VHH binders against Alpha-tocopherol transfer protein-like (Ttpal). Designs and how they scored, part 3

Target 1, 343 residues: Alpha-tocopherol transfer protein-like (Ttpal), of Mus musculus (Mouse) (q9d3d0)
Amino acid sequence: MSEESDSLRTSPSVASLSENELPLPPPDPPGYVCSLTEDLVTKAREELQEKPEWRLRDVQALRDMVRKEYPYLSTSLDDAFLLRFLRARKFDYDRALQLLVNYHGCRRSWPEVFSNLRPSALKDVLNSGFLTVLPHTDPRGCHVLCIRPDRWIPSNYPITENIRAVYLTLEKLIQSEETQVNGIVILADYKGVSLSKASHFGPFIAKKVIGILQDGFPIRIKAVHIVNEPRIFKGIFAIIKPFLKEKIANRFFLHGSDLNSLHTNLPRNILPKEYGGTAGELDTASWNAVLLASEEDFVKEFCQPMPACDNLLGQPLLPEGLISDAQCDDSMRAMKSQLYSCY
Short names: E, the ipSAE of ESMFold2; O, the ipSAE of OpenDDE; V2, 0.75 times the mean of E and O plus 0.25 times the DockQ between their complexes.

## First folded at step 1 (VHH)

Design a16 (framework vhh_7ocj_1; at its last look DockQ between E and O 0.47; V2 from the best seeds 0.00; counts 0 for: pae E 8.7 > 2)
Fold by ESMFold2, look of step 2:
Structure a16 (fold): chain B 343 residues (1-343), chain A 121 residues (1-121)
Amino acid sequence: as target 1 above (343 residues)
Amino acid sequence: QVQLVESGGGLVQAGGSLRLSCAASGRTFSSYAMGWYRQAPGKQRELVAAIYSGGETRYGDFVKGRFTISRGNAKNTVYLQMNSLSVEDTAVYYCAADYDTWEVTSEYDYWGQGTQVTVSS
């Protein structure tokens, strides 16, 4: 009954209050506990074709497809992780699988953005106030990601650091089941953006960023609101528009300096004073604190390679013939519980 | 599943007005992105107007302020008010709906059968 008896080396453990609270232990851990409200369950059914009675069956189907069609893909197979991809593709198994494959492929193919992606690596961006998430959601329940390019000084850090901060923020946001169902809204404030700054976002970077958001990231973006855009903004938008699908391009809304137009779409009671709102001053420190408090989770998920991690595409794993059936089964099970790819 | 039925098309004199309606059946449609498209013979289908779940609207360039899209959430209906019509507006008008998400497909999930609008000089 001592504390030494409490220190079992298995995690998660049945004895922990933080694990599998109050249930009979099943043969497998439950893996997923839905946190959606009743309203969000209804919204997910209507918008995403998510049926609570079939949810875990659908997750298992996707897991089985990954094992069969991509046996060498280094990915988490946890219920909560796979569910993000099903939700982002309206529970279409083939599209969800392709999104999952692209998600990992995009990260491998762009190490300048995705290597060492953790809050502490981005202190300059976070301190600049280039981005934040507003404290209140819009009427649809969407978080508002606020981006302020005028806070970026190119001589302080390259544009890829801004892109890293965006993806770091998106990774944090999609951990929320509410966000997986509701999506997000982007508010981009282009006041004071110089031609020099604009020239850093050329067609190659635009293609990569747009392609990942569109085809390689499990997020739902409801709208992009542009405010205070300078005359050169049409040129900036013309660079990215060819990479946008028409349906997505139609979700970009340009308000100029007309805050009344913005307020029709984003109510004043969720906006800070800087955008004509009543929700107080723009606060970047609170979101920075949320990200920094998650440092160890990001390190664990994105900055730790798998044991003996190699480029699994085209490189062999250890031969299974040298490992006993029990040990091979346990080894594969451990890999399935939490997989990280080398970045 | 959601089904879309257009109404309100017909023959109208140049300079006149029409109001198109699209009745959605099934679940509530307030969470859908809705749009109107048109297609004249030999032309590509083109966006007329779209309205998103947050109330944001988008119009095709040719609209030039003449058309207004709106939706009546309580009635599962979306409307297109068309004013100052010209012969060039003659086309089949389609209602379309899609779940309001960042979806990587380019196609709307649901389409109506279309309603003919003919503008005579």
Scores: ipSAE 0.012, ipTM 0.457, lowest interface PAE 8.7, mean pLDDT 78
Fold by ESMFold2-Fast, scan of step 1:
Structure a16 (fold): chain B 343 residues (1-343), chain A 121 residues (1-121)
Amino acid sequence: as target 1 above (343 residues)
Amino acid sequence: QVQLVESGGGLVQAGGSLRLSCAASGRTFSSYAMGWYRQAPGKQRELVAAIYSGGETRYGDFVKGRFTISRGNAKNTVYLQMNSLSVEDTAVYYCAADYDTWEVTSEYDYWGQGTQVTVSS
């Protein structure tokens, strides 16, 4: 009967019953205020299929999908947070949902990288000069993440600390709506990287890092520029290439020691003198200060006490079939196993 | 609606040159990554050249030093300058365009109809 089913679909009584039977849902997310310029709104419409008049409706659709299909997933449902995932997947709801689920799955599956993730825990890697974000964007508005693997000394701390610092930086960058629309560029300086040092980046680590960047993190990477790569880089690239989608692999540009090749893509006026530019000396201290000033935000997000098993499950028993093994990556299977061990 | 229209194909003798053009319509040209692919009978489609929104270029190993990709903003057009052509370059050449994004697919979003290039001995 269409009349009865319409009454059930539109009746406030159904919502009231659900509210009485379950713990109260978290309060409504804070209202979203767009920080994009008019030009960036136009760019988002043209490149991401983002319609400002439908933006909050699209965010609500994703929120409803999360609540329906993954009711026990511990995640922010804030407009601004969910919008990151919609922008990263050109407002395709299904792909955005998959990215959100993978984002939390990756975070849970690799505690060595994602637990206690805060700037103060990474002072050694930050002070090494391993990474920085350059002060100026490229002509597309992309922030430039500069990485120097040679600054890492394996005896001081494991490679996972470098990965933590990269992830921390990406988390900070993606908070900016401008970055969500424009994306980023990576500049990797391989000067001084030996075969011995490169051997620490094995297939297992490569698979996990690349998997997170491709399928588990809501960021648009426009190009990866590699300078000063040693001849062994062909071997390193052969190790990582099978884990890269072809379109993504084609965004890797090798310049060797030819900075004129780099300058074709990154103007001299945004590059430090170390890369043949005019923007002063390479400065890691300014970006480190930005990260340290964000300490409380990272503590809130990554350093809170683990939810109790009852809070994680939402109910005392999670019925079989709410999360299908066929819908789980390795991270989700680990989560499901852990949920049942809480009983 | 984005549409890609190729032109400039034809018959040329070995050692000769051709310039292919691809006219994009329906949106702003400069925000697109654009490429040229080719397909010969019985072979897989392969990347010839690509130009990204920031000006970065990529070439297939078989065309490096012989072909040059460029864009002409005034006409909303991308060009492929083909020099020192050999019979092995005989193929249908396709223009392709995509929003310049890091995505999980290896495909371009938009393709042209293709233009035939035939190189005689």
Scores: ipSAE 0.038, ipTM 0.507, lowest interface PAE 6.6, mean pLDDT 78
Fold by OpenDDE, look of step 2:
Structure a16 (fold): chain B 343 residues (1-343), chain A 121 residues (1-121)
Amino acid sequence: as target 1 above (343 residues)
Amino acid sequence: QVQLVESGGGLVQAGGSLRLSCAASGRTFSSYAMGWYRQAPGKQRELVAAIYSGGETRYGDFVKGRFTISRGNAKNTVYLQMNSLSVEDTAVYYCAADYDTWEVTSEYDYWGQGTQVTVSS
């Protein structure tokens, strides 16, 4: 009678795998906080149809449209970012969406300008004094972008570097909600611009730049003041004018050597001595420092590998009238011949 | 909402003069630009005159020094003095105000209802 000792195999206690607490999703990015003054809020309401009570709703509406119509568009969907486009198009959702699409389309279409777009890559342009932002705003609250084409030396870097510097400056300026509401003014000094330099502004480049400014960038340009324009400027302007919408063309003011004409729009107290102002010497170093200090922001935005948008954005995002290379060659050959006949 | 109210239109004989007035209401800020456009029957709307915040003016090519645009003492008033009027100047004249939009889609933010100007031979 062999007592089979039933060895109770104690089943090993299944160690309760501690549910690895999935790391809490990062806290929702802090909600949008408006930095506008009461006066600017009022201005935005009146000029841009921005209603504070509807602001976030409007942003959400644009966000939803982007997700629905352009789900593969690699874009920020942040409140502050989308607001730039809404403000630039007076809270018209369709126009804001189109502007956003064009904004990214322009970046993709011009790799020579938009690749590795960062302040440190533009040191030669910045050091040349080609552009600066004046330290004071105009009476309307607009920052004044000062451009000096004569400071560009073609042998040092191509004209695309100037465009890069302008774009970078605009990107920096538009980060401010104040600038989004007030807009900017451009002051271009064409003193000393040679025919040789002007020849680098071909119709193709002009068309692209104008296209970006009109339909591809969320900024309000209130005026373009041209000073010290030589005779050659008429030729330059004649090249540019056909690409300008009437509204924009009407915001070009040619002052020549008459600084009093300039002073009717831009008061002396905000202008440097070079332009008959009392705001001291023209300073380029301060703005250069601002841009360089923002290096990380630009690297994050412009130096990230653009996801290979698959071929589905096959439709030229730029209006067909901007892409047809063929017809512009004949008109420019004719214009070049006329420009040479006047000398 | 900004409203533009035109006045001063009417019937005038050739060689005569008219003064159009436009007053913008509903806003405390000054307009960046105010202007006058005209549209004749079967023709496109065209710029007559514009005045900008700095006092710069623009005129249509047909004006040839006959018309003068000016701002009133009130921040949002604009006048168009029209002299030496001709039959070709017969049109509806529209006041327009631009308060700061770099929008490609519209020339001006706000438009008046228009005032008829008729020049008889």
Scores: ipSAE 0.113, ipTM 0.634, lowest interface PAE 3.2, mean pLDDT 83
ESMFold2 (binder alone), look of step 2: mean pLDDT 81; pTM 0.837

Design b01 (framework vhh_7nfr_2; at its last look DockQ between E and O 0.01; V2 from the best seeds 0.00; counts 0 for: pae O 14.9 > 2, placed apart)
Fold by ESMFold2, look of step 2:
Order: C-alpha cells, then sequence, then structure tokens
Structure b01 (fold): chain B 343 residues (1-343), chain A 121 residues (1-121)
C-alpha cells in the first residue's frame, strides 16, 4: 500500500468538462484532510490550542474575517492554507489574520526576494550548497534547516538570492502539517565566514528578514544553533538582538567549535559527519531535488501576476520596519508615499 | 532561588531498574517544560527525555525509548525518570534541567547538580 498527498488536487474529476466550463465561477475552497497522528493532535491541542472538533469552525471564522475586512486581498482561502496561520498564532483569530495580511504585504513589499520565487530561479544558490534540509528530523520531529554561509561567493550572486532560497525552503516546509505543529530547527555553520561576507547581511537586511520571520511568516522556529562562529559574532548578535522577540532571542545557541554542546540538542544519529554525526556525509542534493520537483506548484502559487498593491487603500500592509524600502507598482506610488509618512 | 535537586541514583546490575527524582523549588514548576540530560565519563552531555508543562507531550532519545519513562507531578513539583532494562551504556551522571521558556525544548537555563547512575556487573 502507497500513500499520497492529502490535497484535493488528487481528486478523480480534475479533467471533467463540467469542471472546465467557462466562464469560471469562484471555486469553493477544497476540503481539509487532517494528516496529523494522534500524538501530533495531542501536541497541537497542548501547544497551539487546536481542538479537532472546532478546527474547521475556526478556519471558517478566519475566512469570514478575511472576506469582511480585506475583501480585495489576493489570497488563498483553502482550509489547509488558512490553518497554517491559525497554528502559527495558537488559534488567536486576530493575530492569525494580522499574520496573513503581513505575509502577503511582505511578498508585495520586497520584490527582490519574493518575485519569481521558484526553485529553477535559484539554481546558483542550490548548486553552491549554501543551504539544505537534513534528511532526518530531530527527536521532536523538527526538520533541521542547515545554512552554510561559507559556501556563498558574493561575486557569483547577491545575498538576496540566499534569502530567497531560505524563504523558498520555508514555504516548502510549512506545507507539512507535522512541521506546522512541531516547528523547525536551524543549524547555521559560520566556519570560514569573513567580515566581508558578514557586511552583506547588515542590520538593515537583518531587520527585514527577522521581521518577516517573526511577524509575516506562519512558521515556528524552535531553535537556532550556531556553530564555528567567529569571535565577532557575539557582537553582531548583540546588534541584531533588539529586532528579535525575547522568546526567539533566547533560542539562539552559540556552540563555537564545541560539537559536544551541539550534540546535547541535535543527536549524532541525525547529523552528518561534518558536524560530528553518524548519518553519513552532508547531502545537499536530496533537498535540491525535493525543491526542483515542486517547480510547477511554486510557479502556480508564487509566480503569477499579482493584482496591483492589494488592499493598500483600506488597511496597512506591514509595519514600517518591514516595508519602508520596498517598491510598489508605479500606479500606486502615491499610496506608498502616504504609507511611509504614517510610519 | 530557582533550584533543582536530583536523587535516586546508584549502582545497579544490567537489566535492573532505578527511579530518579528531581525536586523543583523557587519557580512555577507547572509552567515549564522539563528535561533529563546525561553525561557519560569522558563524553559530552546527551539529551535523554523531555516532558511538556502539562505532561501531555513527551519525547525520548532513541537510545532510551521503550526502556525509560519520564513523568512529572505538578502538585509535588517533582520530575521523574523511571529507568528499566538498564545497560552498561546507561552509566552516566543524570541531570534535571528546566527549559528557558515554556516551549524551549532545546535550551535549558537551570540545572541540578546531577545524580550518578552506574550499571555494572
Amino acid sequence: as target 1 above (343 residues)
Amino acid sequence: QVQLQESGGGLVQPGGSLRLSCAASGFTFSSYEMSWVRQAPGEGREWVSSISSSGSTIYYADSVKGRFTIARDNVKNTLYLLMDSLKSDDTAVYYCARGYDEESYYGMDVWGQGTQVTVSS
């Protein structure tokens, strides 16, 4: 017996002529099929206030709020999509709605990162080995996103391509309900990182990336493990720490060259040899293949023409720190000027 | 003062059992996730098990799964580790640890003094 995705896209009638008759009515959102194990349902109840008996009622409540308060926002209203935002905000409707609005505002306000966000557009980053996801989850079921800045050669591509690859990976990871409940862990290897490379990720870009991760992306980051960091990293961390929420700042663990310290948190049996583990050589090709296999889905979801400046006139898109240097369509320049003056 | 105090360690034969306890004081025990971590001679610390603040979510390292049981009593402010089918590889100092925040499985800010467990013929 084989299992497949729990998406409605596997329905037997996709090619039906009645389904394809034109002009198209607005589609109903596809139905949700929960893939969580009983243990994950218990964890979601405890940590996220998710109650299976009320889950779809809560999703409908969020959908109704979007339709009422942001009728011009271009967003999916599918159950599975909206559920990500509820889980990321412990089923607080107002906070989930704000996260959804910020998510789309971030995409529109930072086109250097979010335009044409698809695996084939990032082959330079994928080929460099700058990031990967380890093949094994940790004991708590978290995927480990491994980031290796020393693999980046600035003359080959700008730092924004690294940021694009991170967000592309996060978009793929949050499709998993296991990840929505468990969160992820980041392993960042700073071996060989020069001051020249570090200067490309200055406070301004750090503030943007951190702001999106904390307030504009529906993901839970449980830990950030830093290894092989240079002595100046503690000073850099102190400069960026004011942009971090206290909970997230407390989840940065600096191990230096002490792999035994790392292994207290990430067991050797899920780590590659490069980090003192027993799971074989570091493999960047498998994750690259996962991303590239998803090319068509990413093109459909993230690479279609966007409506001009969704909902700018009625609601703020994002706080000043997240959109202050982003460009909008030329037809909306006056609205962007008004937004900046308010923030 | 925030304090964790382990007890229940000792010498045991392979296949034997031990029960470790950790008494907590100086903080709201029921609001924190708790962990057991061990350190074998000459080795680094190894995470053993964690339990959520309510006790509803529990994790084990692969090396102890099925043999060890973590539990907590939020009325008595006590964390437990029931160790069955002990092996020589389980010989270590066992530490009780509190998470940095209520969801912090990976970071620990308060540690006990440790209790020695020795599994030897």
Scores: ipSAE 0.304, ipTM 0.705, lowest interface PAE 4.9, mean pLDDT 81
Fold by OpenDDE, look of step 2:
Structure b01 (fold): chain B 343 residues (1-343), chain A 121 residues (1-121)
Amino acid sequence: as target 1 above (343 residues)
Amino acid sequence: QVQLQESGGGLVQPGGSLRLSCAASGFTFSSYEMSWVRQAPGEGREWVSSISSSGSTIYYADSVKGRFTIARDNVKNTLYLLMDSLKSDDTAVYYCARGYDEESYYGMDVWGQGTQVTVSS
């Protein structure tokens, strides 16, 4: 009678796998907060057709269009970012979407300008005094971008560096909602511009720059004031004019050496003494400091590796062959010959 | 899905005429400028013509000016290129593109697959 001792195999207690708390979804990005004054809200309503009550709906509509039509477009979908494009196109969704696409398309198509685009990489341009933003806005609230092409020294850096500096300045300015609503004014001083410098402004570069300003960047250019233009400027303008839309062409004001003409559009109290104003000396250091202080923002935006998904859009819409330096040389030679015949 | 589809390409004799069509879908066709671009064998892309969203503004390359006519039907979401007085040098794949950019093409964001045009005796 062998007592089979029933060894009660104690079933191992199933260790309750602690429910790994799924990391809380990152907090919803802080909702868009409008920084516009009541006056600017009114201005935006009148000029841009921006309705505060519909603003977020309109942003969502553009966001949905981007997702639908351009699902592989590596772009910010943040409210503040998309609003730049809506404002620049007066809340026309299709035009805003096209502008957004062009904005990124331009960046991809011109690596010499947009690669490693950061203030610290442009110190020579910034220190040259080629550009600055005046400390005061015009009576319409527009910042005045002052450009001095004579400050550029071709032996120091290529003309693309000037374009880079202008682009960074525009990017910095457009971060302000006020600038998005008011727009900007450009003051270009062509005093001392030589033929040699002007020859660097070929039709190709001119087309690209104008393309960016007209259809590739979410900014409102309200006016372009040109001062101290020498005879050579006629040649430069002749190159640029065919590429200008009528709307922008009508916003060009040529003042020559007549500062009183300038003062009819830009009051003396916002202009430096160099342009007959009372706002002190032309200061480039302050704006340079603003740009350099924004280094991290630009690094984050322009120096991050493009996600690999952009390779699917990356059939170079520009065949590598059209950048053959050869045809640009012939057109530049022909233009040089025409420019020389005018002297 | 956003797409463009070209049609109407073929073989034609010098001096002949051809009509290309581009059917657009997946976007508001009437809101965009449209363009034709061609690529000859062994050559780069060449801008041919563009038309504004409303059709009120039209541009042509000098090489095709007076021979080609761009048109659009916003109701049918279709872009057209009428090609008259065709030359051997017009032999290319013709692409329809959404947007306009004469030189850098950065404004042309959607492309069709292209249609072959061959001008030969």
Scores: ipSAE 0.000, ipTM 0.249, lowest interface PAE 14.9, mean pLDDT 83
Fold by ESMFold2-Fast, scan of step 1:
Structure b01 (fold): chain B 343 residues (1-343), chain A 121 residues (1-121)
Amino acid sequence: as target 1 above (343 residues)
Amino acid sequence: QVQLQESGGGLVQPGGSLRLSCAASGFTFSSYEMSWVRQAPGEGREWVSSISSSGSTIYYADSVKGRFTIARDNVKNTLYLLMDSLKSDDTAVYYCARGYDEESYYGMDVWGQGTQVTVSS
């Protein structure tokens, strides 16, 4: 009676075609090819508990968990994509799964940040010099994300545009397997930041940004170096500290205007002249060019219509009529009904 | 109780070699990343090298890469810095330091008293 109980469920879209009109199945996606050097493979084994001989087995285990526990979640299940989440959670399957689910939930819960996320939409932020990635990695192979809050003028655009630019940069950086293993360093320059500017980064926004960064993004932050901070920054840090995990809080280093302590771990040969280094002038144009060259990839990933039936972690279920039923097939309607019946 | 004790510093000619040792006591040495940090006269502290708890991951400052070798003996609870081809610019007090964050190598919570290395003719 269940003659095909051993076979996979056929796609409804394929089942609606006549036999002579069935399309050829798509080719298998290209298999994962590791781009890590031998030194990075060793580092991944030591720091992430990544065993190369079990890597694809671990990826398959996560894939199976997604299919079983979140069958309605619209997500890539590619080896390379899933590996980001395993690396960010040291190959703990349950934590990696929760990070993946949170990644999509956070993206849906904050449309002001994640809607139309593409480099061309952020030219004003990028041209302001608010952020860049330095041309040289630190001695541990970490890319250095340099942020300058004073370059933001609140009357020109809201603070959420700066947040969009940071997350766009993190999405670009995490595509690199080297970055997945090594992590990143943040260098935040608070020179010229007034109390008025600081007031825009209140506890509500701080909680959302920190929550997404810690629990919704597959990024490893190795250090946050703060330079030129005003005295008020200790008050700002006191506001954000309760939202930080202990480990991350202990990775915040306040250097003030004396850059000798910064140079202890970020050597002068990787820093621009603005931070006491010898790597030339601070250049934001090169990183902006890298982002703009990635425009089509971001449009494909972040600017396409999303299925109505996605898992909506951290967001209220959409009101009736906000998404047309005519744009959902019977399968999507069934999944949407299951989503709404879960509570 | 928790202590780091450096030894092996001294006066050496340019191009010479020295071996620094750091004896650890009062904690499980094999569970902590360890670092060497130096301070030259009139300068701030400069990170020199770090080694993971197992010894498998090692980092060097560009200024010492190819000349210095960091090593550890987890059975003897001892950290080493083998310094070859010493230059006048290597003149500094060398500190042994314990990391509190195995992954980042940026945070240090326990420091030795330091050992003086002087490279002079």
Scores: ipSAE 0.549, ipTM 0.816, lowest interface PAE 2.3, mean pLDDT 82
ESMFold2 (binder alone), look of step 2: mean pLDDT 85; pTM 0.867

Design b02 (framework vhh_7ocj_1)
Fold by ESMFold2-Fast, scan of step 1:
Order: structure tokens, then C-alpha cells, then sequence
Structure b02 (fold): chain B 343 residues (1-343), chain A 121 residues (1-121)
């Protein structure tokens, strides 16, 4: 083709080598296949600015930005993975990019929460009944994450184990395209929470948890409903409120012990008996089974050795020089400095 | 009280340029996402451009490459620079303000009164 080539190339037909003698090439990874219903495609267009005809073009734009601006970031560049970040930031490329960078930085900056993150490592938390996902979605299609702090016994394990279980659940939920479009609702039951127990959720931990949820995780939180809050709740809320963005703070709803206000937002037919509903008794075993069945996926994603800072594969550092460890370190420090809520 | 006041509209000839301004008051401007929408006679209101609190931007397909949105947080003002105007750009242009994830056609909290842009052939 090119007349610029001054070297002779060997013919592609070499000896008697046939297709039967060559190893079969691995099949191309399946490209993104949309699992959304027609109604959810319409909702994504209306609420997220997601236009199906440009979906792959938008994903490619984000991929190109990652490759150009954060070439040392160890991340999946799969269509489906990148689409989570675009949907969480309404297809705003710059915001989706920052969310992706923050996502990986938060995971590196808090090993107590993110290291060895798999269901089998959290059986004590799961068996305590601390959290579950209700079997039915709300009228907007949001899954309801139910959290019961009273079920935690501080002498059994540190509060970071509860935080691990929350993020494990969020990682599982966000795999669903329906959840990426609809978002989630949190239902927090504060019945029985003592001042002693509440003291473990101090401003340092609150800042990190809230920062990750707002700026480091590709999930849309549509509402946070608090029920059975004791007098201590004013103190807890005073600790967390400074870390909440105005929009998220406005999505906090206090219901007390009168669940009629809860029922204006979450209909009785999706709630368990414990919250005035008709969907049976609160069941944590079903969600625990879902998490445990996903063990291999979590091991593959969260329990592999962290890739070394690597600028060797496909990255043009200096055509004239050797790749330096200092450049790798500088890239990692630059990425960490962009994580304002995880340090 | 929240107020959004548009200015800079008027009559311009095809191929010309126009700059719209929206002065905001009654909220912490730097925390809010700002947008420009337009509505032509007999048509639904449509997104022209959005600029988010962090500075990133989004444009409607019909204006990409011709219009530029910007914001001046010190002046509590958002701008829309409109170049290469055509008769089809004739509409009432509305300024809108919303919290981060509500800064789209279905989620803006506050709207201006609108400013008329008329492009003559």
C-alpha cells in the first residue's frame, strides 16, 4: 500500500499453514447490548439526555478523554462500564470523567473498606440483618436499600464492615441498567440507636462515606427516608449535614414513628410489615443470597492484586528516554490530589 | 426571592451574531446549574445549552459549533454567544436555573421571563 516502506514483507501465505493449524482467535468481546425496555429508553432520553442513536459515540468520547487525560489510570474501558458514569452525570462528559477518576481514587484511598471486598468476607454483617434491598421497587423504579444501624454490635466488628456491606450492595445494584437510569432510595431505620453506637459515625467517617456516595460512585440517590429517629438524630444530622450537597440534603425526609408520611412516597404494597406495609416481613436472607451468588464476580473485580502503576503498555512517555518510576508516582499523586472528598 | 433576568435579545439579520445575558439573584449562583432554552411559535420548548456548576457544558444538536454558553460567577451571570444566526433560530429564549441533577428540561427549578430573538432574512 505504502510506497514509503523500504523493507520487503513476507507473504501472508506461509508454507502450508492452514486455518486448521492456527489457534482459533478469541471471539470479539460482545459489544454493548441495551437491556432497557422501551419506556426506560424514553426515560433515559428525557431525564439523562441519553440519545440511543449517539450512545456509543458518547461512550467513545469518554473513553478518548480517559486515554488522553488519565493514561495511567487502571480502569475498565468497556462500553457498559463507562455508560454507568455517563448515566450518573446526565451524559456530561467532564463530570462523568471526574466521577470515574474519583471512583478509582476512593477505592485506592480507603483499603479498610475496599480491599478484599466480597460477600464471603462480610457474612457477619450480612447475617446481622444490618442491610437488605427490598424485593419491590418504588413507583419510579428505584430499588430501596434498607439499613438498620441498631443491628450492628460494635464489639463484634468495626463500623467499616457495615460500610463495606453498603458499598458491596451498591456495586451489585449499579450493574443493572434499570438502576443506572432509575436510581435508588435509601430507607434508614434508626429504632434503638444509642448515643454510644452513634458516636462511631463521627465527622471523619461521615465525610468519607458521604463524599464517596456523592462524588465517587456512579449511582443516583433519589431520596433518603429516615424512620424511627430518636432524639440523637439531631446530633447525627448536625454531623453529616455540612458534607451534603444542597440537592442531596433536600432529599432527606424525616418520618418519625408516624409512617403515614413515609407512605406518601413509598406505597404500602412495596414495604414490609415493619414499616406499615403489606409485602410480608422484612427479609434479609434473599438479598444475602443474591450477594453470595455473585461471589466470583466480586473476587474477579475487587480481590485481584492492584496493577502496578504502569506506563509501559501503549503509552508514549518519551521517545528518547526510559520510563521513570517518578513519572508513575507523579501520575498517581496527581490523580489522588483530584479526589477532594476521599482524603 | 429568586430572580432570573434575561437581556440582549432583539432583531438581527441572518448570518449575524447576538449575545444573551441572564443576571441571577436570590441563590448561591456558583452552586447552580444554568441553562438556555428556546420556544418558537407553535413549537415545544427545547434545550439550547447548559452549563453546570463545575463549568462543563452541553448543547442542543441544532446549535453545536455556532453557540457558546459561559458563566461569570463573580457577576452572577450566564451568557449565550450566538453566531451564524439563521431564521430558524427565531424564538423566545429562556434562562433557567436548577440544582445539579435537576438541570435539564424536566428538572429546572427557576425560569426567567424570556427574551425575544428575531432573525430576519
Amino acid sequence: as target 1 above (343 residues)
Amino acid sequence: QVQLVESGGGLVQAGGSLRLSCAASGFTFSDYDMGWYRQAPGKQRELVAAIYSGGSTRYGDFVKGRFTISRGNAKNTVYLQMNSLSVEDTAVYYCAAGLYEDSDEYGYDYWGQGTQVTVSS
Scores: ipSAE 0.012, ipTM 0.290, lowest interface PAE 8.6, mean pLDDT 79

Design b03 (framework vhh_7uia_1)
Fold by ESMFold2-Fast, scan of step 1:
Structure b03 (fold): chain B 343 residues (1-343), chain A 123 residues (1-123)
Amino acid sequence: as target 1 above (343 residues)
Amino acid sequence: QLQLVETGGGLVKPGGSLRLSCVVSGFTFSDYYMAWVRQAPGKELEWVSSISSGGDYTYYEDSVKGRFTISTDNAKNTLYLQMSSLKPEDTAVYYCAKDWSEYDDSGYYFDYWGQGTQVTVSS
């Protein structure tokens, strides 16, 4: 319970750097070592069909499937990375493979959201108080992503910047093996959201966001709690409902102003005072600090200067670093077929 | 040694009610997401309802919302499906199962035992 909530604290490795020291290149990553507690190993076995004695065999099976079915796909094949997709799809190899392919396809299809995705590029969104991750997990060990749409001012920047901040946060959360097993909970506070603000979340954006969350991201969403929703939320939900799969649609809980209803699922001791809790005032600065401390990791992952078609082919660059038009067209055709499965 | 035994089915008139039970043995079912799935004659398996391992969250297929209620009795290691306002379209063999699917009902996400329990809604 408590031990899992502490996992959200800022990485000590970044905090240990002195101001006058040049950053050293990271050491070669060690081979995969499981960081789950014994209780979480048991939970993963029971809920995800994860058998620790077969874990690396299952990872290898997924790796082999990627190499055979999608040799064009430029992706990490690290044990830890592939394990995220197996856990998100309860060790179903075919579904994990499709999720991995969709993950890369969705990212390529929406450069406005995924290009140059790093904390320093999103300081305005982060400082607005639009989102945070609460310091304590729920009773199931789920981190709580708190979103406040009213903090967004549309004239300051487009809605895609808020979406960027959400995906940046999800990328950070899913690095934790505890989160891969337990999943997350979303707490969305709709206080003050006007028809004008809601109009920016149209069906095209809704389809993309929901499609990525359901079919293109290796995270388990266990519940979506909505508080302070005005009547306008019926219109918002009508827009998103057609894009939601049945099980996730049924994980939406509308509480209105009834915090007692919220407290049956999210206890008072993990909630800030704004939501009837005893965990102090809502704090966005702590999560912002965690994200900013991860800047270099995000730059390496999302800010590569490589031409897109080079990565799609999974081939080494030609001696001059040039890929032919035919090769680029073939990789574009392959990526396009995968993008349709994301939506 | 793991067994799931479904009971409570029968013949009922439209608008009637039935309570299905699934007794779990050989493991603690409260550690799993549990589901009810059904199969009508000549049709594929259809997911009906799921309940989380702690019993905190329940999920339903749209056509049964407001009519069916899924619940657990952890002390008895038993899963229930209370069915009300039954329709001819609810006629099927009902199986209890582990819910392995995160968002979809692809029919691959269950383990079930025996024949299930037959529910027939007719006049």
Scores: ipSAE 0.016, ipTM 0.343, lowest interface PAE 6.5, mean pLDDT 78

